# VHH binders against NH(3)-dependent NAD(+) synthetase (nadE), part 23

Target 1, 296 residues: NH(3)-dependent NAD(+) synthetase (nadE), of Coprothermobacter proteolyticus (b5y8q4)
Amino acid sequence: MNTAMEETQRIEQFLRKALVSERKHGYLIGVSGGLDSAVVLKLLVQAVGKENVLGLILPDRDTEKKSTTLARSLLEQEKVPYKVISMTPLLRHLGVYKDMPLFLLPTRGLKESIVRRFYNDYTKKLNKPVFFAQWEEPPTQLPYFYEGIAYYRIKHRVRMATLYYYAEKNDYLLVGCTNLSERLIGFYVKYGDDVCDVAPIAHLYKTEVRQLSEYLSVPEDIRNRPPSPDLIPGITDEYSLGINYETLDQILAGLEEGKTAEDLKQLFPADIVELVINQVKFTQKLEGKPYMLKRA
Below, E stands for the ipSAE of ESMFold2; O stands for the ipSAE of OpenDDE; V2 stands for 0.75 times the mean of E and O plus 0.25 times the DockQ between their complexes.

## First folded at step 9 (VHH; framework vhh_sonelokimab_d1)

Design m7 (from f3 with A50T; at its last look DockQ between E and O 0.90; V2 from the best seeds 0.00; counts 0 for: pae E 5.7 > 2)
Fold by ESMFold2, look of step 9:
Structure m7 (fold): chain B 296 residues (1-296), chain A 124 residues (1-124)
Amino acid sequence: as target 1 above (296 residues)
Amino acid sequence: DVQLVESGGGLVQPGGSLRLSCAASGFTFSEYAVGWFRQAPGKEREFIGTISYSGDSTYYAVSEKGRFTISRDNSKNTLYLQMNSLRPEDTAVYYCAAQPGWYDLRDSSEYDYWGQGTLVTVSS
């Protein structure tokens, strides 16, 4: 990445060019109260002006109240118009909350503890963190495994549908907040949070997004939060991955520089290096296209 | 059971002042932007102004600038409208309303919750 100043200027020009090219005057952004969307929001305001940005805050029953509070506070600080739209009624109508009956647990602390125990049990039985294990045939005795996958992924897809509805209603471009670290290891939901018209930080590792957040004066209470999509109680990005972003990004950057697995194993635990490398290779094979017959 | 209850309306002479209050219950008041609308007989509902959930931002109809002041007290779940230099044209039923966002502030359809209204009559 260039200096924060140079990279910010480059992204701002990219955002302005996209509006001109597509003959649009504004951007729609989902604001989660997390780091990535806060950085993108700051970039949008600087690039195209607050009056040309519309924010959506899309909480559901399991969203931590602090996430919504931080998102609302940031949008008001930036003077960006915004809507708050609960996803809970739609998710309830679809039956999502019945598939994961967390409502039976009396406190959030207990919900988090039980969810983490399932994750730990899955990790032990699959001998790797749940994120990396999701592609394997699970043992028959993993309770809620597929329900958990569906629970997590449908929330992203409902958000995506809602975001595009409002983008199209306003004739705006939808901006995405996925970063390079997430793209390289497939830490996104297909046809969920990976879908957008413009992706201004998709070329930056998570740690580089963090550097920009300091330059852009993103509030400290957002910058200090553990990264999380905030969709399942107790589960942050790094908890799901079993790797912190500093380590992940150093491995990913090493691969970009041409370092071999052997080179990286001299710097990082061998099992972690293999886990990341195998995931990058797996993700590279994904096309995101339906399986189709070729025309005869 | 969501409730917004306006009070403080009444009869006042031109040039006078009134302070309206709106008491909120049944929802998390401090998470909503709240505002004032009015409707004179035979007219459409008219936007007056709104204040963000924190109270840090306000937005007023241009014609009302300088005469009306919106404030809120989140500890008391109460919204206020201070009206000064009243004119006969200000005669209307005044409504408070709440939305969870800060969007399309003039559009009454964006507001989820509404009070029953309080009558303000400005006559000599």
Scores: ipSAE 0.217, ipTM 0.678, lowest interface PAE 5.7, mean pLDDT 87
Fold by OpenDDE, look of step 9:
Structure m7 (fold): chain B 296 residues (1-296), chain A 124 residues (1-124)
Amino acid sequence: as target 1 above (296 residues)
Amino acid sequence: DVQLVESGGGLVQPGGSLRLSCAASGFTFSEYAVGWFRQAPGKEREFIGTISYSGDSTYYAVSEKGRFTISRDNSKNTLYLQMNSLRPEDTAVYYCAAQPGWYDLRDSSEYDYWGQGTLVTVSS
């Protein structure tokens, strides 16, 4: 990565150019209260001005209150117009909450505790972190396994649809907040949070995004928060991945530099290296199109 | 149940002052932008102004800027409208409204919750 300053300038120019190229007048952004959306919001405001940005906060019943608070605070600080639209009614209508009866639990703490217990059990039975295991049939029947997958994926997808509705309504481009780390391993929901018109940080590793966040003066309470999709109570990125972004990014960067699996296994646990490599390969195959016939 | 209850309306002479209050209940008041609208007899509802959830930002209709001041006390779940230099044309029912975001502030349709209104009459 360039210096934070140089990269910021590069991204800003990219964002301005995209608007001109696409003949649009502004950007729509989903703001989650997380680091990635915060960085992107800062970049947008610097690039095109606050008057040309619209933020959406799209919480549902499982969204941590702190996330919404941080999102609102950030938008207020940047003086960006924003809407808050609950996704709960739509998800409820689809019956999503019936598949995981978390509503029977009276406190968030209890919800988090139970969900983590399930994830830990899954990890043991699958002999790998849940994220890496979700693409194959489990060797044993796991309670709520598919329901859980459907549960968090639908949330991203309904948010995506909502974001595009408001983007189009305002003749704006939808900006995505997916980073390179997530993209390389497929740590996003296909046809969910990966769908956007412009992806300004898709070329940056998570660790680089963190560096950029410091330079852009993203609030500390956002920067210090553990990365989380905030879709299921208690589930952070680290819980899903079984590794931190520092380790993941080093492995991914090593691969980019041409290091072999054997080289990386000298630096990192062999099982983790294998998981990441296999996942990267898997992700490459899934990108961009459905399963379909080739023309004869 | 969500409630917004306006109070403080009444009869005032031209040039006088009046302070309206809006008491909120049934929702997290501190998370909403709140504002004031008014509707005079035979006229459309018009925007007066709004204040952000934190109270750090305010926005006023051009016609009311300088005469009216909006404030809020989140600890009391209360919105205020200080009206000075009142004129006969200020006669209307005044409504408080709440919006979860900060968008299109003049558009009444962006506000989720409304009060029943309080009548202000400015007359000699």
Scores: ipSAE 0.815, ipTM 0.920, lowest interface PAE 0.5, mean pLDDT 94
ESMFold2 (binder alone), look of step 9: mean pLDDT 84; pTM 0.848

Design m8 (from k7 with D112R; at its last look DockQ between E and O 0.96; V2 from the best seeds 0.00; counts 0 for: pae E 2.3 > 2)
Fold by OpenDDE, look of step 9:
Structure m8 (fold): chain B 296 residues (1-296), chain A 124 residues (1-124)
Amino acid sequence: as target 1 above (296 residues)
Amino acid sequence: DVQLVESGGGLVQPGGSLRLSCAASGFTFSEYAVGWFRQAPGKEREFIGAISYSGDSTYYAVSEKGRFTISRDNSKNTLYLQMNSLRPEDTAVYYCAAQEGWYDLEDSSEYRYWGQGTLVTVSS
């Protein structure tokens, strides 16, 4: 990565050019209270001005209150207009909450504890972090396994649909907040949070995004939070991945530099290296199109 | 149940001042932007002004000409409207409203919760 300053300028110019090229006048952004959306929001405001940005906060029943609070605070600080739209009614209507009856638990703490217990059990039985295992049939029947997958994926997808509705309604471009680390390993929901018109940080590793966040003066309370999709109580990115972004990004960067699996296994645990490499390969195959026939 | 209850309305002479209050209950007041609208007899509802959830930002209609001031006390779940230099044309029912975001503040349809209103009559 360039210096934070240089990269910021580069991204800002990119954002301005995109508007001109697409003949749009502004950007719509989903703001989650997380680091990635915060960085993107800062970049948007600097690039095109607060008057040309609309933020949406899309919480549901499982969204941590702190996330919404941080999102609101950030939008207020940036003086960006924003709407808060609950996704709970739609998800409830679809029956999503019935598949995982977390509502029977009286406190968030208990919800988090129970979810983590399940995840730990999954990890043991699958002999790999849940994220890496979700693409394969489990060797044993796991309670709520598929329900859990459907549960968090639908949340991203309904948010995506909502974001595009408001983007189109305002004749804005939808900006995505997926980073390179997530993109390379497929740590996003297909046809969910990956869908956007412009992806300003898709070329940056998570660790580089952190660097930018410091330069852009993203609030510390956002920067210091563990990365989380905030879709299921108690589940952070690191918990799902079984690896931190520092290690992941080093492995990914090593691969980009042409290091072999053997080279990387000298630096990192062999099992982690294999998981990441296999996941990257898997992700490459899944990108961009459904399963379909070729032209005869 | 969500409630917004306006108070402080009444009869005032031209040039006088009045302070309206709006007491909120049944929802997290401190997370909502709140504002004031008014509707005169035979006229459409019009936006007066709004204040952000934190109180750090305010927005007023151009027609206010600096006569009206909006404030809030989140510890009391209360919104205020200070009206000075009142005129007969200010006669209306005044409503408080709340929205969870900060968007299109002059559009009444963007506000989720409404009070029943309090009547302000400016007359000699």
Scores: ipSAE 0.881, ipTM 0.949, lowest interface PAE 0.4, mean pLDDT 94
Fold by ESMFold2, look of step 10:
Formats: sequence, structure tokens, C-alpha cells
Structure m8 (fold): chain B 296 residues (1-296), chain A 124 residues (1-124)
Amino acid sequence: as target 1 above (296 residues)
Amino acid sequence: DVQLVESGGGLVQPGGSLRLSCAASGFTFSEYAVGWFRQAPGKEREFIGAISYSGDSTYYAVSEKGRFTISRDNSKNTLYLQMNSLRPEDTAVYYCAAQEGWYDLEDSSEYRYWGQGTLVTVSS
């Protein structure tokens, strides 16, 4: 049973059906140089042809050069047309970079070191990894805590707005690259990278996306990168979560199979199990719409 | 201090060949797709062809009929245009241009940097 082959065929048919149903001619994709967008790009090219896909690379000041290099190389390999649009001028105009004065530090290595020091201090004072604590009021004043949250989230929202502009200019559908692991724990930004027209890997755990990447021959340079949103120097997915994806996905799959918290605590540290379970429940309660009065 | 500087233009007899160069400075040339345009007096600027940032992909205007070849040398920050079987209709100012992506290659508005041009005259 070649599950990767059958799943690829399922996704390709889904992508073709969406174009017909929406009467559109192609897909717009943001290509980050990370694993998920690379897998989705490969699927798009196979499903609808390279001439019906447009890639956008949207770096900002804090984006690693490697990310842009990998994204450009993949798009060239797949022969997909693409644009590179720096978000730096808009983010600077909004004042985003002044809230986090990383420009005072002379090297990226120093930027990463001080950012990680602040994250470690937050984790200690909040008694949990920053990702899980970001919706809670801290017990004491933490320097740059809310500025850091706003700094991170606005970048996703600016990118979302840019992606939709180009999708609409080309009469294309916007494809999203969020996977099931991210959706179950809310590892996305509301009204940011969570909005799209078509989400072809939203049913796959991160570890399953990795397996599919091998079948699709995604370049090793991309497959070997630690997962990262690449928005803040030094911060990867697993650094922010305090959990690796293998462990996270095993807990999530266990919950899907009906295992209880007590069952999972036999296999994984109790505090990690509770963090994940509580986060899944919190995410399930997110409605994604404003509170509204009903018309009288 | 971004510059693209064309060279190699001049007078050539019909049927002859000419090689144009475009030297780049002030930006990371190896990250840009680059292309050639030309403009004859009284006519609109027309696209000749483009080559991707790595040199692995080329795209040519249908009208050039396979007479022109674009190449690049990223180690020298230089773009080339080899023109063969030249005709009087090829008389024009030739421009090089650069864009960060690989998109809508015939649309001059997609190119961020432009050279000042080099004149090619084809006459008997």
C-alpha cells in the first residue's frame, strides 16, 4: 500500500477540482524556503502545471538569506514564475522594527543570542514555553513581551494581505500551507497565515508532510532545515514550542485514536501531555469570528 | 550605486555578428534575472529575451527567430547578448535590465534596474 502515492493523487485531484469549482485559472503560493510550502509547491505543479502557479517570496529584514535562497532555487527547479517582494519598507513604515530594536546589535549571532536570552527568561517566569503562554497575562512586567507578540503576528498579517492582493490580481486561488499539527494546536496567526482559499495539507501531521516530501523529492537542503517561521532571529518552531514535532504528533495521533491523558502520560512527560491537551482544547474553542449582538 | 552598463555596440554590416556585454555593479547580480530590450527610433521598446538568476532558464521573444543568444557569467557580474545574422531592422539602442523574480518577462515595468543603452547600427 503506497500511502504517499495515493495521498498525492488525492491532493492533486482536490486541487484540480477547486480550480473548476471556483472558476479560476491557477494558484498563488507563498514560498518560504521551508518544508510545508515546498511540499505544496510540488503538489501544485503536478496537479495544474507550472504555468498555472505563481510563487511569492516575501522576505523582511529578519529573514535569513538562506530562506530566500532556498525558495528561489526551488521555484527555478520547478520552473514556476515568481516575484520577490520585500516587506521591510512597509514594516519599517508601520514602526514594527522600532518596537524590537535589534538593529542596535551588530551581528545576527548577537541578535539570536539576546533574543534567546529573553525567551529563556520568559519561559522561566511564565513556567511554560512562550508559545503556550502568549495568551496569558504574565505575573510580572516582562520587557518586550507584548511588543514581541505584536512584532511576530503583524508580519504574518502583512504577508497575508500581500498574498491576497497578488492572488486577486491574477485571478488565482490562494493556497495555504498549514498542516494538521499546526491547526490542532493553533500554531498560526489569526487573520494571518490561517486564511487561504485552499488548504491541501491541512489534514496531514507535520511528520506526515515530511514523509510526503521524500516521495515528492523535495530537495535535501529544505528537508533538513529545522522548522521555523523565520520571523524572529534564533527562534525555530521547536524552540518556541519546547516540544519536537515527533513527540507532538505522537501525542496528537494518540488523541485521535482515543487515548486518554493518563494513557499518554505513561509514554510522555506529564507536563508536556497536559500542555498539548489543553492547547488542543483551547484551539477547538476558537471560533474565528467577532463577538456580535444579534439583531433585535 | 546600482549600475548596469552596456557595451559592445557599433556599426555592423548586414549578415554580421555582434556581441553585447552588460556589466553589473552595486547589487547582488547573481540573485537577479536579467534581460535585453531594444528601441529603434520612433518605435516602442521591445523585449528580446531574458535569462534566470542561475542561468539555467532562458526565454526569448518569438520575433527574434533564434538569431540571438543570451548568457551570463555570475563570477564576472556580466550578461551577454550574442547577435547573429544581423539585419538593418535590428538597428536600435539595446538595453539590459534586471528583476528580482522570474515573472512577466516581456513587461518592462517588472524590471527594477536599467542600463543607459548601447547603439547598434546595421547598414551596408
Scores: ipSAE 0.500, ipTM 0.827, lowest interface PAE 2.3, mean pLDDT 89
ESMFold2, look of step 9: ipSAE 0.493; ipTM 0.818
ESMFold2 (binder alone), look of step 9: mean pLDDT 84; pTM 0.853
ESMFold2 (binder alone), look of step 10: mean pLDDT 85; pTM 0.860
OpenDDE, look of step 10: ipSAE 0.878; ipTM 0.949

## First folded at step 10 (VHH; framework vhh_sonelokimab_d1)

Design n1 (from f1 with D112R; at its last look DockQ between E and O 0.66; V2 from the best seeds 0.00; counts 0 for: pae O 8.4 > 2)
Fold by ESMFold2, look of step 10:
Structure n1 (fold): chain B 296 residues (1-296), chain A 124 residues (1-124)
Amino acid sequence: as target 1 above (296 residues)
Amino acid sequence: DVQLVESGGGLVQPGGSLRLSCAASGFTFSEYAVGWFRQAPGKEREFIGAISYSGDSTYYAVSEKGRFTISRDNSKNTLYLQMNSLRPEDTAVYYCAAQPGWYDLEDSSEYRYWGQGTLVTVSS
């Protein structure tokens, strides 16, 4: 990454050029109260002006209230117009909440405790963190395992559909907030949070996004939060990954520089290095389109 | 169970002042932007101004800038409208309304909750 100032200028030029190339008048952004969307929001305002940005806050029943509060506060400080649209009625109508009956638990603290106990059990039985295990067929039937996967992923897809509806209503481009760390290991939901028209931080590791957030004066309350999709009570990014971003990004950057697995194992636990390397290889094989027969 | 209740309306002489209040209950007032609208006899409802959920930002219709001041007290769940230099054309039913965002503030369809209104009559 260049200096923060140089990189900011590069991204701003990219954002301005994308509007011209796509013949659009502004950007639609989902603002979660997390670091990545905050950085992208700051970049958008600087690049194209607050009047050409529309924010959406898309909470559901499981969204922590602090996330919505921080998202509102940031949009107010940047003077960007925004709507708050609950996803709860649509998710309820689809039956999503019936398959994961967390609503029967009276407090968020109890919901978080029970969810974490299931994640810990999954981790033990699958011998790896839940994020990495989600593509495997479990050797033993695990309660709520597939329901949990569907529960998590459908929320991203409902969010994506809502974001595009409002982007198209306004003749705006949808900006995405996925970073390089997430893209390299597949920490996104296909046809969910990976879908956008413009991805201004897709080339930056999570730790580089954090550095940029300091330059852009993203509020400390946002910068100091543990990264989280905030879709399932108690589950942060690093809880799901079982690896902190500092370690993850150092391994990923080492691979980019050409370091071997053996080089990296001198610096990091061997099992973590192998887990990350295998996930990167798996993600590289994922196809961005359906399998199709070629015309004979 | 949601309620917005306006008060403080009444008869006032031209050039006078009134302070309207809007008491909120049944929802988390401090998470909503709130605004004032009015409807004069035989006219369409018109936007006066709005204040953000925190109170940090205000927006006024151009015609009302300078005479009317919107404020809020989140500890009391109350929105206020201070109206000065009142004129006969300010005669209307005044409504408070709330939306969860800060978007298209002049469009009444963007507001989720509405009060029943309080009548202000400016006449000698």
Scores: ipSAE 0.389, ipTM 0.778, lowest interface PAE 3.5, mean pLDDT 89
Fold by OpenDDE, look of step 10:
Structure n1 (fold): chain B 296 residues (1-296), chain A 124 residues (1-124)
Amino acid sequence: as target 1 above (296 residues)
Amino acid sequence: DVQLVESGGGLVQPGGSLRLSCAASGFTFSEYAVGWFRQAPGKEREFIGAISYSGDSTYYAVSEKGRFTISRDNSKNTLYLQMNSLRPEDTAVYYCAAQPGWYDLEDSSEYRYWGQGTLVTVSS
């Protein structure tokens, strides 16, 4: 990676060029209160000015209040116009909350505890972290397993649809906040948070994004939060992955550098290395296209 | 019932200063951005400025930059407009308004709640 300064300049130029090329006048961004969206917002403001950025906060029932607060605070600090639009009514209408009845639990703490218990159980039964297991049939029937998957995926998809609606309404480009780490292992929802016009940090590992966040003076309360999609109570990225981003990124970078599985197994647990390698391969095969016949 | 009540208006001489207040009730004031508008006789309503929910950010119309200062006290559910160097052309009914976001601040239609207004007359 370039220095934080150099990379910032590079990304800013990229963002400006994209507007010119696409003949658009601004950017729409979903702001979650997380690090990635914060970094992207900072970059947008620096690149094109706050007057050319529109932020959306799209919470639902399961969104942590702190996330919304942080997102709002950041947008206001940057003087970027924004709207808060609850996704709860739409998701409720679809019956999403009935399929996973977390609402029966009275407190967030209890919701988090119960969800984590399920995840732990899944992990034990699947013998791998839930994220890596979601693409294969479990050996045994797991309660709410598919419902849970559908539950968090639909949230990303309805948010995506909403984001594009406002982007198009304003004749703006939709910016994505997916990073390289997420992309390489498929830690995104297909036709959800991966869908955008411009992806300014898609080439950066999560750890590099953290470096940029410091350089860009992202608020500490955002930087110090565990990465989380904030879709299911109690589930962080690292909890889902079973490894931290530091380890993941080192493995991914090693692969990029041409290190073999055996090389990496000297540095990291063998099971984790295999898991990541297999996931990367899997992700590459499924990237962004439906099954289609080739032209005869 | 939601209420925004402006006060502090009156007659002032050119070059004078005036501080308007807006008292809010019936909703969570601290969760709303709030702003000031004014409408002169025979003219359209115009945006003056707005302040974020926390008070950390302010935005002013280009035409009003420097003379007017907006502040808020969330503990008192009150919005303020400090007006300095007043001119005859500042004569208008001044309105406070509240919106749940920080969106299109100059667009009056984005504001959910409105006060009844207070008259400010600048005259020698």
Scores: ipSAE 0.012, ipTM 0.319, lowest interface PAE 8.4, mean pLDDT 90
ESMFold2 (binder alone), look of step 10: mean pLDDT 85; pTM 0.861

Design n2 (from m8 with R112K; at its last look DockQ between E and O 0.98; V2 from the best seeds 0.00; counts 0 for: pae E 2.4 > 2)
Fold by OpenDDE, look of step 10:
Structure n2 (fold): chain B 296 residues (1-296), chain A 124 residues (1-124)
Amino acid sequence: as target 1 above (296 residues)
Amino acid sequence: DVQLVESGGGLVQPGGSLRLSCAASGFTFSEYAVGWFRQAPGKEREFIGAISYSGDSTYYAVSEKGRFTISRDNSKNTLYLQMNSLRPEDTAVYYCAAQEGWYDLEDSSEYKYWGQGTLVTVSS
């Protein structure tokens, strides 16, 4: 990676060029209160000016209050106009909350605890982290397994639809906040948070995004938070992955450099290496295309 | 139930000052931007100004800049409008409004909650 400064400049130029090429004058961004959206917001403001950026905070019933607070604070700090639109009514209308009756639990702490219990049980029965296991049929029937998957995926998709509505309404480009680590292993929701017009950090590993966040003076409260999609109470990215981003990125970078599985197994647990490699292969195979016939 | 209740309106002489208050209840006031609008008889509702959720940012209509000051006290769930150098043309019903974001502040349709208004009459 380039220096943080050089990369910042590169991304800013990229963002400016995209607007010119598309004959647009502004960007729409979903701001979650997480690191990736914070970094992208900072880059947008620097690149095109606060007056040409619109932020959306799209919380739902399960969104942590702190996330919304941090998002709002960041947007205000950057003097970027923003809207807060609850996704709860739409999700409720779809019956999403009935399928995952977390509302029966009185406190967030209890919700988190119960969700973690289920995840731990899944992990044990699947013999792999839930994220990696979700692409295969479980060997045994797992309560709420598919409901859970549907639950968090629909949230991203509803948000995506909402983001595009406002982007188009304002004749703006939608910016995405997915990073390279997420892209390589498919740690995004297809036709959800991966969908955008411009992806300014899609080429950067999560660890590189962290470096940029420091350089860009992203608030510490955001930087110090565990990465989380904030879709299911108690579930962080690393919890879902079973590994931290540092390890993941090292493996991914090693692969990029041409290191073999055997090489990487000397440095990292063999099971993790295999898991990541298989996931990368799987992701590459399915990336961006539906199952379809080839032209005869 | 969500409520915004304006107070402090009344009759004032030209050149006088008046401070309006808006008391909020039934929602998390500190998470909302709040603003002031007014509507004179036979005229459209017009934006006066707004203040961000934290109070760190304010925005005023160009026509009102300098005479009116907006502030808030989140501990009291109250919005204020200090009006100085009042003129007969300032006669109107004044409304407080709240929106959860900070967007298109002059557009009344962007505000989710509204008060009933308080009448300010500037007359000799």
Scores: ipSAE 0.881, ipTM 0.950, lowest interface PAE 0.4, mean pLDDT 94
Fold by ESMFold2, look of step 10:
Structure n2 (fold): chain B 296 residues (1-296), chain A 124 residues (1-124)
Amino acid sequence: as target 1 above (296 residues)
Amino acid sequence: DVQLVESGGGLVQPGGSLRLSCAASGFTFSEYAVGWFRQAPGKEREFIGAISYSGDSTYYAVSEKGRFTISRDNSKNTLYLQMNSLRPEDTAVYYCAAQEGWYDLEDSSEYKYWGQGTLVTVSS
């Protein structure tokens, strides 16, 4: 990565050129209260001006209140217009909240404890973190495993649909906040948070996004939050991955630099290296397209 | 129950001043942007101004700048409108309203909660 200043300037020019190329006059961004969207918001404001950016805060029943508070505070600090649109009525109408009967638990703390207990049990039974295990066929006695997958993935898809609706209403481009770390291991939801018109940080590892956040003066209370989609109580990115981003990014950067699996196993636990390398290879084979017959 | 209750309306002489209050209950007032609208007899409802959830940003209709001041006290769940140099055309029912964001502030359809209104009459 260039210096933070040089990289910021490069991204800002990219954002300006995308508006010209697509003949649009602004950007629509989902602001979660997390690091990646905060960095992208700062970049948008500097690139095209606050009057050409519209923020959406899209909480649902399970969204931590702090996420919405931080998102609102950042948008006001940047003087960007924004709407808050609860996803809860849409998700309730679809029946999503019935798939995981968390409503029977009186407090968020208890919800988080129960959800984490299931995640821990899955990790033990599958001998790998839940994120990686979702690509396997688990035993039929793994309760709520597929319901949990559907539960969080549909939230991303409902959010995506809402974001595009408002982008289209305003004739704006939808900016995405997916970073390189997420792209390389497939840590996104197909037809969810992987869909956007412009992806200004898709070339940066999570740790590099963190470095930019300091240069861009993203508030510390956002910068110090554990990364999370904030869709299921108690589940952060690193909890689901079972690997922190510092370790993940060092392995990914090593692969980019040409290090072999054996080189990396000298620096990191062998099982983690194999898990990451296999996931990167698996993700490279995903096309994000339907299976199709080749033309005869 | 969610409520916005305006008060402080009444009869005032031209050139006078009046302070309206809007008391909020039943929702988290400090998370909402709030604004003032008015509707004169036979006229469409019109935007006066709005203040952000924290109070740090204000926005006024161009025609009202300098005469009206919006403020809020989140500890009291109350929105205020200070009106100075009142004129007969300011005669209207004044409404407070709240929205969850900070968007299209002049569009009344963007506001989720509305008060019942307080009548201000400016007449000699």
Scores: ipSAE 0.492, ipTM 0.824, lowest interface PAE 2.4, mean pLDDT 88
ESMFold2 (binder alone), look of step 10: mean pLDDT 85; pTM 0.853

